# VH-VL binders against q6l1b1: the designs that were tried, part 4

Target 1, 180 residues: q6l1b1
Amino acid sequence: MIKWTEQAEIKLPDDVQATMENNELKIKGKLGEASRIFRDNYVKAYIEGSSVKIATSKNNKYTKGIVGTWYSETKLLIEGVTKGFEYHMKIDFTHFPMRVSVRGDKLIVENFLGEKSPRSAKIVDGCKVSVKGDRITINGIDKRKIGETAANIERATYIRHFDARVFQDGIFLLKGEVNE

## First folded at step 4 (VH-VL)

Design a23 (framework fv_cixutumumab)
Fold by ESMFold2-Fast, scan of step 4:
Structure a23 (fold): chain C 180 residues (1-180), chain A 123 residues (1-123), chain B 108 residues (1-108)
Amino acid sequence: as target 1 above (180 residues)
Amino acid sequence: EVQLVQSGAEVKKPGSSVKVSCKASGGTFSSYAISWVRQAPGQGLEWMGGIIPIFGTANYAQKFQGRVTITADKSTSTAYMELSSLRSEDTAVYYCARDLGEWEPSDYYMDVWGKGTTVTVSS
Amino acid sequence: SSELTQDPAVSVALGQTVRITCQGDSLRSYYATWYQQKPGQAPILVIYGKNNRPSGIPDRFSGSSSGNTASLTITGAQAEDEADYYCNSRDSSGNHVVFGGGTKLTVL
């Protein structure tokens, strides 16, 4: 028998609105809107009163994992639209001074390992990237988009042909934090 | 074992509305979908729509969209089907059935049926 | 007309095997469910999820599905099996329930 049972509840702050349509949870707050697609045959998210709730029709490790994931993602959407997120990255070089700048929707890295051709990383929409000294700051309301932007930047300075024991040059994620 | 108990027979005039109730006893009401299916005299079964009480969401067959309203009251374990702008062709037996479905009425099955409510539309 | 098509009537001799069919494009994607209805009574579930029987349904009832066709088979028909049989499934959108027109089974 398929029996739906409530497994989790996330209360919405007074200044936050939620809608659920076509398996997409949209959360709107003072800093903007962010969304996630929550699609599964045995786990459903829905809105009741001022809460987002998650119910299951099957109890096993698979559905418990999904409930936990959607619970965490919903809380991150709320945090993002109310407080926002800030990721910090560090520019490291020991052999060749690299120059990092933002141009449009790309982060440009010049002189990486002495290369003539610059490298670039896509800045995902909704993210603001700034460079100051050896630090890169990524701000946004959607933690997934910030993470994707950080991964793009890290990937742009990947060392494929050099022994990593000798060259540690790159741009690396230091810490994710919420900037109040 | 869950049972679905429906309200009694109704005789209605053309242009009026009818509201049929379906009360669940035994088992958990809010956790299962409830579908409404009608059958005109000598005709086959026709799905009108359904609701999953825990979610409060209703889904309607295209033919009845705008004329049928399906609701649920979790506190009384009762589902309702209201059909407006009644015509003589709405004369039928109206069944409620538990359909073991998801967020929307899906590919699951109707395992428990009410005994039916006869609705006659005449002047 | 209905998205699911059933023949209006079929006959079977006592103790013989009969197959009732349900046809529609949605059956390529979704399993059919089968119901038995006797005069003056509500339908009862006979087969769901391709070939599952609820408790209390005799093992002579079985289901099968191939392409756009689902079938209900009664092996060794009994007099008590005389009834109308309905299939249902999802429509082509996957969001609504549709019933076949019903098949009247006569046991001779």
Scores: ipSAE 0.012, ipTM 0.551, lowest interface PAE 8.2, mean pLDDT 85

Design a26 (framework fv_cixutumumab)
Fold by ESMFold2-Fast, scan of step 4:
Structure a26 (fold): chain C 180 residues (1-180), chain A 123 residues (1-123), chain B 108 residues (1-108)
Amino acid sequence: as target 1 above (180 residues)
Amino acid sequence: EVQLVQSGAEVKKPGSSVKVSCKASGGTFSSYAISWVRQAPGQGLEWMGGIIPIFGTANYAQKFQGRVTITADKSTSTAYMELSSLRSEDTAVYYCARDLGEWELPDYYMDVWGKGTTVTVSS
Amino acid sequence: SSELTQDPAVSVALGQTVRITCQGDSLRSYYATWYQQKPGQAPILVIYGKNNRPSGIPDRFSGSSSGNTASLTITGAQAEDEADYYCNSRDSSGNHVVFGGGTKLTVL
């Protein structure tokens, strides 16, 4: 028989609803719904009362890392559906002025280093991208999708300066728990 | 409501070690940082270190380097502080305290305190 | 001495306002937290972060922070406020916690 020991608890705000189905945690709040797949042989996430709980069947460095990751991801899902996220990117160029615009699900960069062919970056579903002057703003409720969109834009251009702003109440990445 | 229950008073000889326990009841233990703070008679508060039980990650004040070990047993919701090579200057009340917020980046807002464990070091 | 400096003692007349200060360069980067301790008792958290009060702490207690100085203000001091008050914060590295030396408040 497998014995599960509770390792972490994340209390849900009164205006947030959570469900677990097929190893997928779905969090719904005033701004929308976001989800993450939490699947592992030794770590489980489940809903009990007004909390999301994370439990392990083994306690070691591997499971500690996963618990930390799922805890942080759950907090980010809650922040996303209640407050949302906004990322800012700055366009830097030294010789040829480039033109940046949004067309459908892509950000288009024209005249990059004088190139005839436009460059493009995929805007991930759930993100809204806007351009004003030398600033690109990415809004959304799912921080991972915003990060993916920002990475797509950076990959498509040589933006040399990145300024990220995220709405969080003391939520930080646990960098020390990633190192072996 | 979370309570922190500490082990009883100890009388130790110089050069020995002492291990004080702090048991949490009535709430989640693993995801809250637990600090150890001591107070010598008539003196101020001094932070010794803390632990985030879910990770087993401990952080120690420089003054206690090599002498203090902070651990946690999640199965019993108990944190421990062991101080070795005891000196008369280690005579103090030792408190455990829980952080107000959960463990991501501990703020060290110590909102729930144990009642303290008196440790006397005498020959 | 500690990285955080408090005056050892301060007095206030019943019903008057008193300000207890905590000074240190780390306070430019990190908020101070304030604790009340009465003889024979464990400390009680009275202000955390910049100026938040835990449930059960009277509204006469408030916090402020500017530059290298944090202050605990008691507006309309009561007899039961007589106690030692400690600030804490992080050291300059941000990795350790440091306490001020404590201020004994006497309510006259």
Scores: ipSAE 0.000, ipTM 0.445, lowest interface PAE 18.7, mean pLDDT 81

Design a36 (framework fv_cixutumumab)
Fold by ESMFold2-Fast, scan of step 4:
Parts: C-alpha cells; structure tokens; sequence
Structure a36 (fold): chain C 180 residues (1-180), chain A 123 residues (1-123), chain B 108 residues (1-108)
C-alpha cells in the first residue's frame, strides 16, 4: 500500500492566507496574491491549520527533489506577498548610445549597436518596469515572473561578437530586495 | 500493525440516519485511506466510499452520492460513515478497511478490515 | 455486480488446482486485488498488485492478469480454502472502487 508521509511544513505568517484548489497553491498577503501549480502523482501540497505542508507517497531522489522545490517556491511566494521583490539592471554601452523605454507590455531598445531595427523584451504580467538614466528597476511580488522579465531584457541585448574588448553593450542584472 | 475497531450493531427505522465509527489503533491513522464497504445478507461486497485522513477529502461511489458522508477525526484516530434516508435495502454489515485511496497512483488494496457493524433497518 | 464479472460458484477436488477469474474492461488498465471471506467473518486480503501475497498467505495462492481478465489460482487446494472469493479494481472512470460479485469455492 502507498503510505502518505509528511515531509515538510511551512508556517504561514499571521498576515498571510493560503488556499489550495485544483493543484494550485494561492498565497495572499498585504501586497497581493501569487500562485504556483503543484501537480505530481507522488507529492502533494495541502493546508493544515496555519501551515502549508508537503507529503509524499514514495521516498526516493525524485520525490525529495520535488519536495525541496515546492518548499522553496512556497517560501518565495510568502516573501513576495509580504515584502515584494525589486531587481535592478544597468544599461551599458561603449560606442552607440542606446535608448531604452517602456511601451505597453514591452521594453524597447533603440539604436542597439547602431541597429536601425529596435529590439524588444516582453514584460511578464505582474511586473512593473521603470527606466531612469542608466538604471532599470523591475518590481513585483512573484520572483519567477521578475526573473523571467529580467532574462527577457538581458536576452534582447545579447551580443554575439568574437572580440569583447570592442563591444560590451547590454543590459545586465543587479539583483536586490525591497526593504520592509 | 493496525487494528480497526468498529462501533456496535444498530437497529434503525426507515427514513432515519445511522453513523458507524471505525477507530484505528496502532500504526499511522492519517497516512492511509479508510474505505467503507457494505454487504447485504447473502450478497456481495459493495464499496461506498473512502477518505484519506491527512487530506480530509472523501470520495463516494455514484450510487451513494447525496446519502453518504464519510469523515475522519485525526485527534481520536476515528473514521465515520453516516448513511441517511435509510431503507430496508440498507440492511447490511458495514465494514471499514485500510486502503490506498489515491486513484491516479496505484491499485486499491484493503489489507486490514474491521470486524463489521450490523445495521438493521426495520419497518 | 456489473463492472467486474465473476462466476458465482466453482468446485475443486482436494489437492487439485483451481482458477477463479474476474473480467472487466477496467482490468486492461488496473490490477485486480483478491479477498477471501468465510461465513460470518470480514474479508482478508489474499493477492494484490498482479501477484503479491501479504504475510501469512500460503504460497499456493497466486495471481495473474491478461487483457481484461485477472485470475486467482490455488495450487493444491486445501479444505480450509473453501470460502467466497472477491476481486476488486477501479471502475471504468478510474475514480471509484468496484467489486466482482464473488465466487463460492467448494473443496470436494
């Protein structure tokens, strides 16, 4: 018989609520609501009292890895809805002044390496991107979405050049957390 | 090593409800599913439903949906089966059994059974 | 009953081999589990998960499956094996448990 055994427990802060429906964990706090889908045949996340708990029906390397991942993701969801996240990026160029702006759900980069066609990066929903001088700030409550947005921006300015001394243009991540 | 101890025999009137208890001793109550299976006199086994106490979620056979309620109390290591709107056809022995209870993962095994509770619905 | 079909009765001579069958479309996807029940007693688990025996079940009991059929075989039947035998599995939806109608084994 399969035996369900509790493997992990994440205690919720007093100002945080959690719900679990259709394999989706939703965490709500003062800054908003964020969610993750936790679906697996041998690993289940559930809510008991003021805690999110994770149980397994099999004990092996695969299930232990999933428990660790869901534990970490749950803690990040809690941090996001209580404190939020703020990522900083730097606009850097050597020979061609690039222009960076936000237009709708995209970050637009003009004049990258003197290119006539602008480059763009998708801003993932739930993220707020602002540009000031040579700095870009990404704010949000979902760390995965902020990371995805930062990666999109970095990817939009990748240089496939053999001599790095000539061109080091790009937009690079300078990670940080929002103060309480 | 788990034992399941069921409540005593019941005699009920048509239209009433009956609530049978199943107390687990030894082993881990919350970690395993508890199924309820009945058997009318001279008839076969019929699954009514089950619950996994750790999750608190019950699942019912189509025939009994709306009439049966299965619950679990982790503090007393006791599962309950309540059947409402009793008819003479509900006269049976009601068993609780330890079971897997997770439909996507594996087959159901009922490896430990209670001794049964006789429920008689008399006119 | 309707989802899983068993013959209502079967007989075997003492010391001989008998095969009890359970048939249903869900058995193409899910294993059958077998139980023994003697008069006035609760069922006991005999075979689960293809061909696994719980501790205490004699090695003369074995299970097999092919297509939509699962079988319980008793090799060298003993007088104490006289009982009703039930199979169970999942219904066609995979969400519920269903039992076969039971087979009464008589040991001659």
Amino acid sequence: as target 1 above (180 residues)
Amino acid sequence: EVQLVQSGAEVKKPGSSVKVSCKASGGTFSSYAISWVRQAPGQGLEWMGGIIPIFGTANYAQKFQGRVTITADKSTSTAYMELSSLRSEDTAVYYCARDLGEYELSDYYMDVWGKGTTVTVSS
Amino acid sequence: SSELTQDPAVSVALGQTVRITCQGDSLRSYYATWYQQKPGQAPILVIYGKNNRPSGIPDRFSGSSSGNTASLTITGAQAEDEADYYCNSRDSSGNHVVFGGGTKLTVL
Scores: ipSAE 0.005, ipTM 0.544, lowest interface PAE 10.2, mean pLDDT 84

Design a37 (framework fv_cixutumumab)
Fold by ESMFold2-Fast, scan of step 4:
Structure a37 (fold): chain C 180 residues (1-180), chain A 122 residues (1-122), chain B 108 residues (1-108)
Amino acid sequence: as target 1 above (180 residues)
Amino acid sequence: EVQLVQSGAEVKKPGSSVKVSCKASGGTFSSYAISWVRQAPGQGLEWMGGIIPIFGTANYAQKFQGRVTITADKSTSTAYMELSSLRSEDTAVYYCARDLGEWESDYYMDVWGKGTTVTVSS
Amino acid sequence: SSELTQDPAVSVALGQTVRITCQGDSLRSYYATWYQQKPGQAPILVIYGKNNRPSGIPDRFSGSSSGNTASLTITGAQAEDEADYYCNSRDSSGNHVVFGGGTKLTVL
């Protein structure tokens, strides 16, 4: 017997619109539009009035986990299209002043540990990266894409074969100085 | 026990529309699907569409897409079926039914309204 | 034509066994549901899933399925079993309900 029960409700701010089509939730606000695919056999997301709601046909650990995940993702989509996200990264070097610049869809790192060949990091679609002094700022409306861009940048300055205690050079996310 | 109470008989002119109601009593309205099934005199059962009230989205048989609208009002525990551009062949008894099922298997209709007779005549 | 095919009519002698069949490709993926309808009345659910009976349905009613065919069997037919019988299932997309054309059972 299939019985659907409402499990969660996320109220939309006045200037935010939501649509649900083919298991894809699209949220539109002043900063743009972002979306997520919410597909599951026992959990459904739907729009009612000014709210996004989540219902289940089963009540167990699995469905509770999915509800929690979709609830959090929906709140992040709303935050992204209304306030946006801004990640800050710091450029650190000890002896070789690395030069960081943005060229097209890549962040380029030159002179990392004195290396002749530049390193690069892919900037994910929808993210804007800017460099000023020792700070890198990543702006966007989709937190997953910003996180992926930051991870790409960190990986571009990863030190594999050296003792990390000796070489602290890299580009690192600043914890506590981020807009969630 | 769950009961589905339908609105009374209607006589309509060709080209008009009809809106039939189906009020649920004695159970949880929003949690189960409600289907609309019609039957012309002496003919078989024909599924028109259905709605799960908690989601508010309706699903229609291809034949009726564009002519039928199924809605639900959770505050009054009432489902509606509106059929537009009526013609003589729309003369039928219109049933609402509670539609249950197991996930990934077929659905089944366990509680039926008594039916609403709609006659389309000039 | 409909995706589910039923013979229009079948007869059975009082006390004998009759089988009503429903055929369609969707039955390879979904079970058929069976309804009984008497003149002037709404349909009544008699079998759902493969072979489940609602409370109040006599145990002489049973369901079976194999490949693209589903069957409703009435063992020891009674006069009160004279009615129209409909099967339904999902269409091939799984998104819509389809009914068979119905079978009129006459109990002789």
Scores: ipSAE 0.036, ipTM 0.613, lowest interface PAE 7.4, mean pLDDT 86

Design a38 (framework fv_cixutumumab)
Fold by ESMFold2-Fast, scan of step 4:
Structure a38 (fold): chain C 180 residues (1-180), chain A 121 residues (1-121), chain B 108 residues (1-108)
Amino acid sequence: as target 1 above (180 residues)
Amino acid sequence: EVQLVQSGAEVKKPGSSVKVSCKASGGTFSSYAISWVRQAPGQGLEWMGGIIPIFGTANYAQKFQGRVTITADKSTSTAYMELSSLRSEDTAVYYCARDLGEWEGYYMDVWGKGTTVTVSS
Amino acid sequence: SSELTQDPAVSVALGQTVRITCQGDSLRSYYATWYQQKPGQAPILVIYGKNNRPSGIPDRFSGSSSGNTASLTITGAQAEDEADYYCNSRDSSGNHVVFGGGTKLTVL
């Protein structure tokens, strides 16, 4: 029999439900459901009582790293489904007024530095992006997905052919997660 | 002119972790992303992930999710890539590169010289 | 999870034209970027976007794209062009970077 040793415990809030199925941890709260796949030969995540527990069959740097990652990811899943995450970005331009809009799964930037070809940024599934004036708001319950969406938006407005000291144009993060 | 200076070669045992640094000089560190790309002996280039320092947000290739952590320290203009649970197949040259996104794609215009990581017992 | 496919090797005679191809479904939506790598060295950006050359890259290098295929063309190949050539682009989700397997160019 394989000997498993408990390494970490994350206690679930009363309004949060967790299930483990096919190595996928699903966390459900008032704002929705988010999941992560936790698959490894020497590290297992499981539900016991009102807690998510992480156990190892070997104790070394390999398994310690995975335990830490799964512990942190589980806490972020709980925070996401109970409070959610909201990123705020600002549209800045100095020389050319840029126009920003959402079309399907993309954020479209027109007239960036006077460019005739529009730029676009992929909106990751599970994120809601809203544009109002010079502000962009990204809402979601999965912090990785909203962070990735914000990164995609910033990357789309990189200044490729100009000295950044001369042009301050771009779309920039103002604030990460906000209070509920 | 942007230059990327990487930390020196490492020899690691299986099951350990390695943390490689990439120090940027010239240009504006927060105006671009830093990608990490590896190349095993005689093999092709493989993207591991990248970070946008202004956001502190990292994006990882699915193969490396859970094993790789990419971070950045804006005060020292240094990006880091930490790979855990090392196996012999992780023996490779690890590159950092400045990553400039385009509307239709990604491109890396400045590359570090590479850091050789050997995993052997 | 679409990958980019390159032929592993191609040859060209000195002064002749060669075309290196990169194929994948994501190329219908995203342009390929091309890199040159010589033994023991880091890759060098050769072409980005549809057909943009960084400063210092000779005019003999050009890029093109049609459907799910991108091409790097070297018109009038020189001995110093002998190297490995890699393409990269976004995957179909737009969220990750993917590289082709690389093409070894031999100049005869």
Scores: ipSAE 0.000, ipTM 0.436, lowest interface PAE 20.1, mean pLDDT 82

Design a40 (framework fv_cixutumumab)
Fold by ESMFold2-Fast, scan of step 4:
Structure a40 (fold): chain C 180 residues (1-180), chain A 123 residues (1-123), chain B 108 residues (1-108)
Amino acid sequence: as target 1 above (180 residues)
Amino acid sequence: EVQLVQSGAEVKKPGSSVKVSCKASGGTFSSYAISWVRQAPGQGLEWMGGIIPIFGTANYAQKFQGRVTITADKSTSTAYMELSSLRSEDTAVYYCARGLGEWELPYYYMDVWGKGTTVTVSS
Amino acid sequence: SSELTQDPAVSVALGQTVRITCQGDSLRSYYATWYQQKPGQAPILVIYGKNNRPSGIPDRFSGSSSGNTASLTITGAQAEDEADYYCNSRDSSGNHVVFGGGTKLTVL
């Protein structure tokens, strides 16, 4: 019989529920529900009591890396369903004769670098994008989906003053700012 | 509000090099793309190349590749265009201009122009 | 040959409408930008993108495009509009800027 050794434990807050089914960890909190697929032959995530636990059947540098990744992703899922995430991007209108708007599930950029064809960026389901003046704000409970939406927008346009903000216990944490 | 101030007129001999400067004042220099455009007497406008100071990477028109070098000094908010192996055909007014764009080709919407630097190549 | 072609000269009567054209294959993909240049002066940006005017440019100036042709239209030409007009755009590779040869506008 293969012996599983517990490597990590993430304790769930009182108002957060977790389920594991078909290698998918689903976390539910006051803001909604988010999930991740945790599939591996030698690493297993499971629910025990009020905790998400991660165990291994083989102990090596590769399985340790996976444990670290799943631990971090689980914490982000909990943070997302309890506090949410907000990502900020800046449109530099002083450099661009472009127009930016949200239409349905897309951010539309017109007159980008003289291109006749409008550029568009897919807004991933579960994200809310708003444009106010020179600022684009992306809100959501799934940090990966927010990152994907931001990457879609970056790919469609060039935003020089890019920053990412993660809110934890009301503390503002700024990353990825470009200085000139 | 943004102004581009160019260096004074130059008279050069064939085979020499000339370096023209373009100083930006008012606003953020590093964020703007700067193009260099020349105009020979009685002729049209000709794009030579441009630079985005924050990246330091210049792009050149094919005709000028190998002869022109465009640089920028962020500490002095100044862009430079150096043209080597001068010929009489290089006699022209050389303009710097600010480009509106940052992604694929940030040069061709030129909204602010310097007054021009006259370069005369004579023997 | 030149990537962008302009007629070298055009005339218009005071108060009438004139259309200056710029032609090239790259204009199927990219908008033309238009500049006005008066003798002894640096060029001034007149139209950029689809049909955008910088602040300070009179509303009688407008841009349009169809197929491989871009046009600058001056509705109700004034004496001060007499100048050389240049278009620019991207070359066929999309990687370089190219200018048209310029059009001298005479206001009769």
Scores: ipSAE 0.000, ipTM 0.460, lowest interface PAE 18.3, mean pLDDT 81

Design a52 (framework fv_cixutumumab)
Fold by ESMFold2-Fast, scan of step 4:
Structure a52 (fold): chain C 180 residues (1-180), chain A 123 residues (1-123), chain B 108 residues (1-108)
Amino acid sequence: as target 1 above (180 residues)
Amino acid sequence: EVQLVQSGAEVKKPGSSVKVSCKASGGTFSSYAISWVRQAPGQGLEWMGGIIPIFGTANYAQKFQGRVTITADKSTSTAYMELSSLRSEDTAVYYCARDYGEWESGYYYMDVWGKGTTVTVSS
Amino acid sequence: SSELTQDPAVSVALGQTVRITCQGDSLRSYYATWYQQKPGQAPILVIYGKNNRPSGIPDRFSGSSSGNTASLTITGAQAEDEADYYCNSRDSSGNHVVFGGGTKLTVL
């Protein structure tokens, strides 16, 4: 039986516009436009009046989960285009000072652990990355893209644990008192 | 049981538009799809598109993309089909039908039909 | 469209059995639905799903399907069964409704 029942409603703020086309929800506000693909056989998102609504043709744990996810994602899109998001990351090091800069669509890390070859992290489109002192700031209107950019940066500076063999070769024990 | 009542016959000139109505009575309206099907004289049935009133979204057959608009007014339990840029080939009987389905079994069918609206396009 | 193929005409003698066939690849995924249409009238639903009859449809009407083929069988055809019969289903994408070309049944 194909019978659709409304399950959720998200009211759009004034000055926020939403469109639904090809299973893609686009939300436009003062800070820009962000979108999500909402595709499912039993769950549909649609626009009615000044609201984004979600309906189901089946009620079970699966569809209830999807409704909750799309509800939360829609609220995040609205927040993004009205207020925006800002993530902060800290540049930290123990032995080698690293130099971090933004070049085009990449964040470049030089001198990481004294490495001669620089490391790089992709800045996802729609994100603005700035470096000031020991702080990296990621700004954008799409929380998922900001999170992806932060993850890319963390991966670029990931330090693998050395095994016991390599660690022991690098340990130096200090003994006793200073000689006269 | 639900009945679908369609508007009366229309005679139109080429290049004009026609808007046919389909009012549901005696049953629920918004939760099920309404399809529009036409039949030219001596020809077979041809699906034009449909709408699910609760969503307000319509789906159209490729042949009619850009010329047909299907809408629904939930407050009056009425679906509409508007066909623009009329040609003599658009002369046909236009039916609305309630499109009912059982998703898991694969059962899809039009169980209630309007009596049809004759649209004649002539100069 | 040619997605669902029906023979354009078929004849049956009064009281005999006739089978009207509908063929198309979408029938592997979706059951055919059958409609009867008499001159000057709207179609009426006669068979849906595997072999279901709406209230008011005589039990001489039955449906069957196998692979890409669906059939409407009338056992013991009567004069009032003379009509056009249409099958329908969904297209291969599942997004659109497709009708067969129709079969004109003549009861001799």
Scores: ipSAE 0.000, ipTM 0.483, lowest interface PAE 17.0, mean pLDDT 82

Design a53 (framework fv_cixutumumab)
Fold by ESMFold2-Fast, scan of step 4:
Structure a53 (fold): chain C 180 residues (1-180), chain A 123 residues (1-123), chain B 108 residues (1-108)
Amino acid sequence: as target 1 above (180 residues)
Amino acid sequence: EVQLVQSGAEVKKPGSSVKVSCKASGGTFSSYAISWVRQAPGQGLEWMGGIIPIFGTANYAQKFQGRVTITADKSTSTAYMELSSLRSEDTAVYYCAREGLDWEYSPYYMDVWGKGTTVTVSS
Amino acid sequence: SSELTQDPAVSVALGQTVRITCQGDSLRSYYATWYQQKPGQAPILVIYGKNNRPSGIPDRFSGSSSGNTASLTITGAQAEDEADYYCNSRDSSGNHVVFGGGTKLTVL
């Protein structure tokens, strides 16, 4: 028998459903379903009434950190299934026009710095990537997966051997266009 | 091993109220949800509401909203269910049950049950 | 709707397999929990989550779910399995508990 003390509560919107089974929080809304594993020996998330609640069996810096993380993640799951997330990236080149296209589960970059071999970035499952002119848009309901996809794309145009002041080519996140 | 011990049978008049108690013994009381479920003679189980004592939060089925009040006293490890404006249709056995809240949360499983309190509404 | 529907009665021959079903739209989103109740007694938990058994519940009891339907299966039914079986789950909002109407199992 474990003693638990409530540390946090997240009220569910009327159009959102939550389930907690096998330490997996699943949040379902109009845009779809997203989930997170909330597993810990001293921190527990559960559903009571119209809220997701987080409780601890020990009070220390460790459990406070986990509570804060799960609170934030739960809020992001709710936002994702109700509003969704959209990341914008910009294609920049100075000397060689690069061509960016989506092929299957990859974003392909051709002619990067005049290179003959194309570069590629994996599009994480659950994300939709579109390219229009010098803009790349990543859409999805799971902020972690969108962030991972953006990082993969940015990494595909990483410059290792050249001074970045001479070559400012790359694909970069436009941070002011992220939903929060 | 936790047990839920309920108060004795009640006979009430229409329009009155009844308050049934459920005392937990042999374990942690406040960290588990306590639900109230009733069963009319020859009928099925009907959920009325529940409370998690450490949070003081009660939640009620729509049918009983406004007529039922569920409370808990952590110092005596006792949950209460008060039903007002009694009608003959409220004649039933009233159970309290503890909801599991273990390492893997399963929605609304009730692992320990009281023996039930018979409430008769007559005259 | 969030109401859970069960057949009122089912029978099974001793040693045979029986399947008791619970149907409702909320089961598309939430697993059912199953209880056994014998006359004059409080219910006891039999299956929770998709297919978890509490200590002391025989392995002949199992759960399954698909779409809007959850099932309790008893393989090799015994005389002592004769009882009423109830499912419960959450309503569509996730805020309230809903019970099925119960199924009376007769072991022949």
Scores: ipSAE 0.000, ipTM 0.434, lowest interface PAE 21.9, mean pLDDT 81

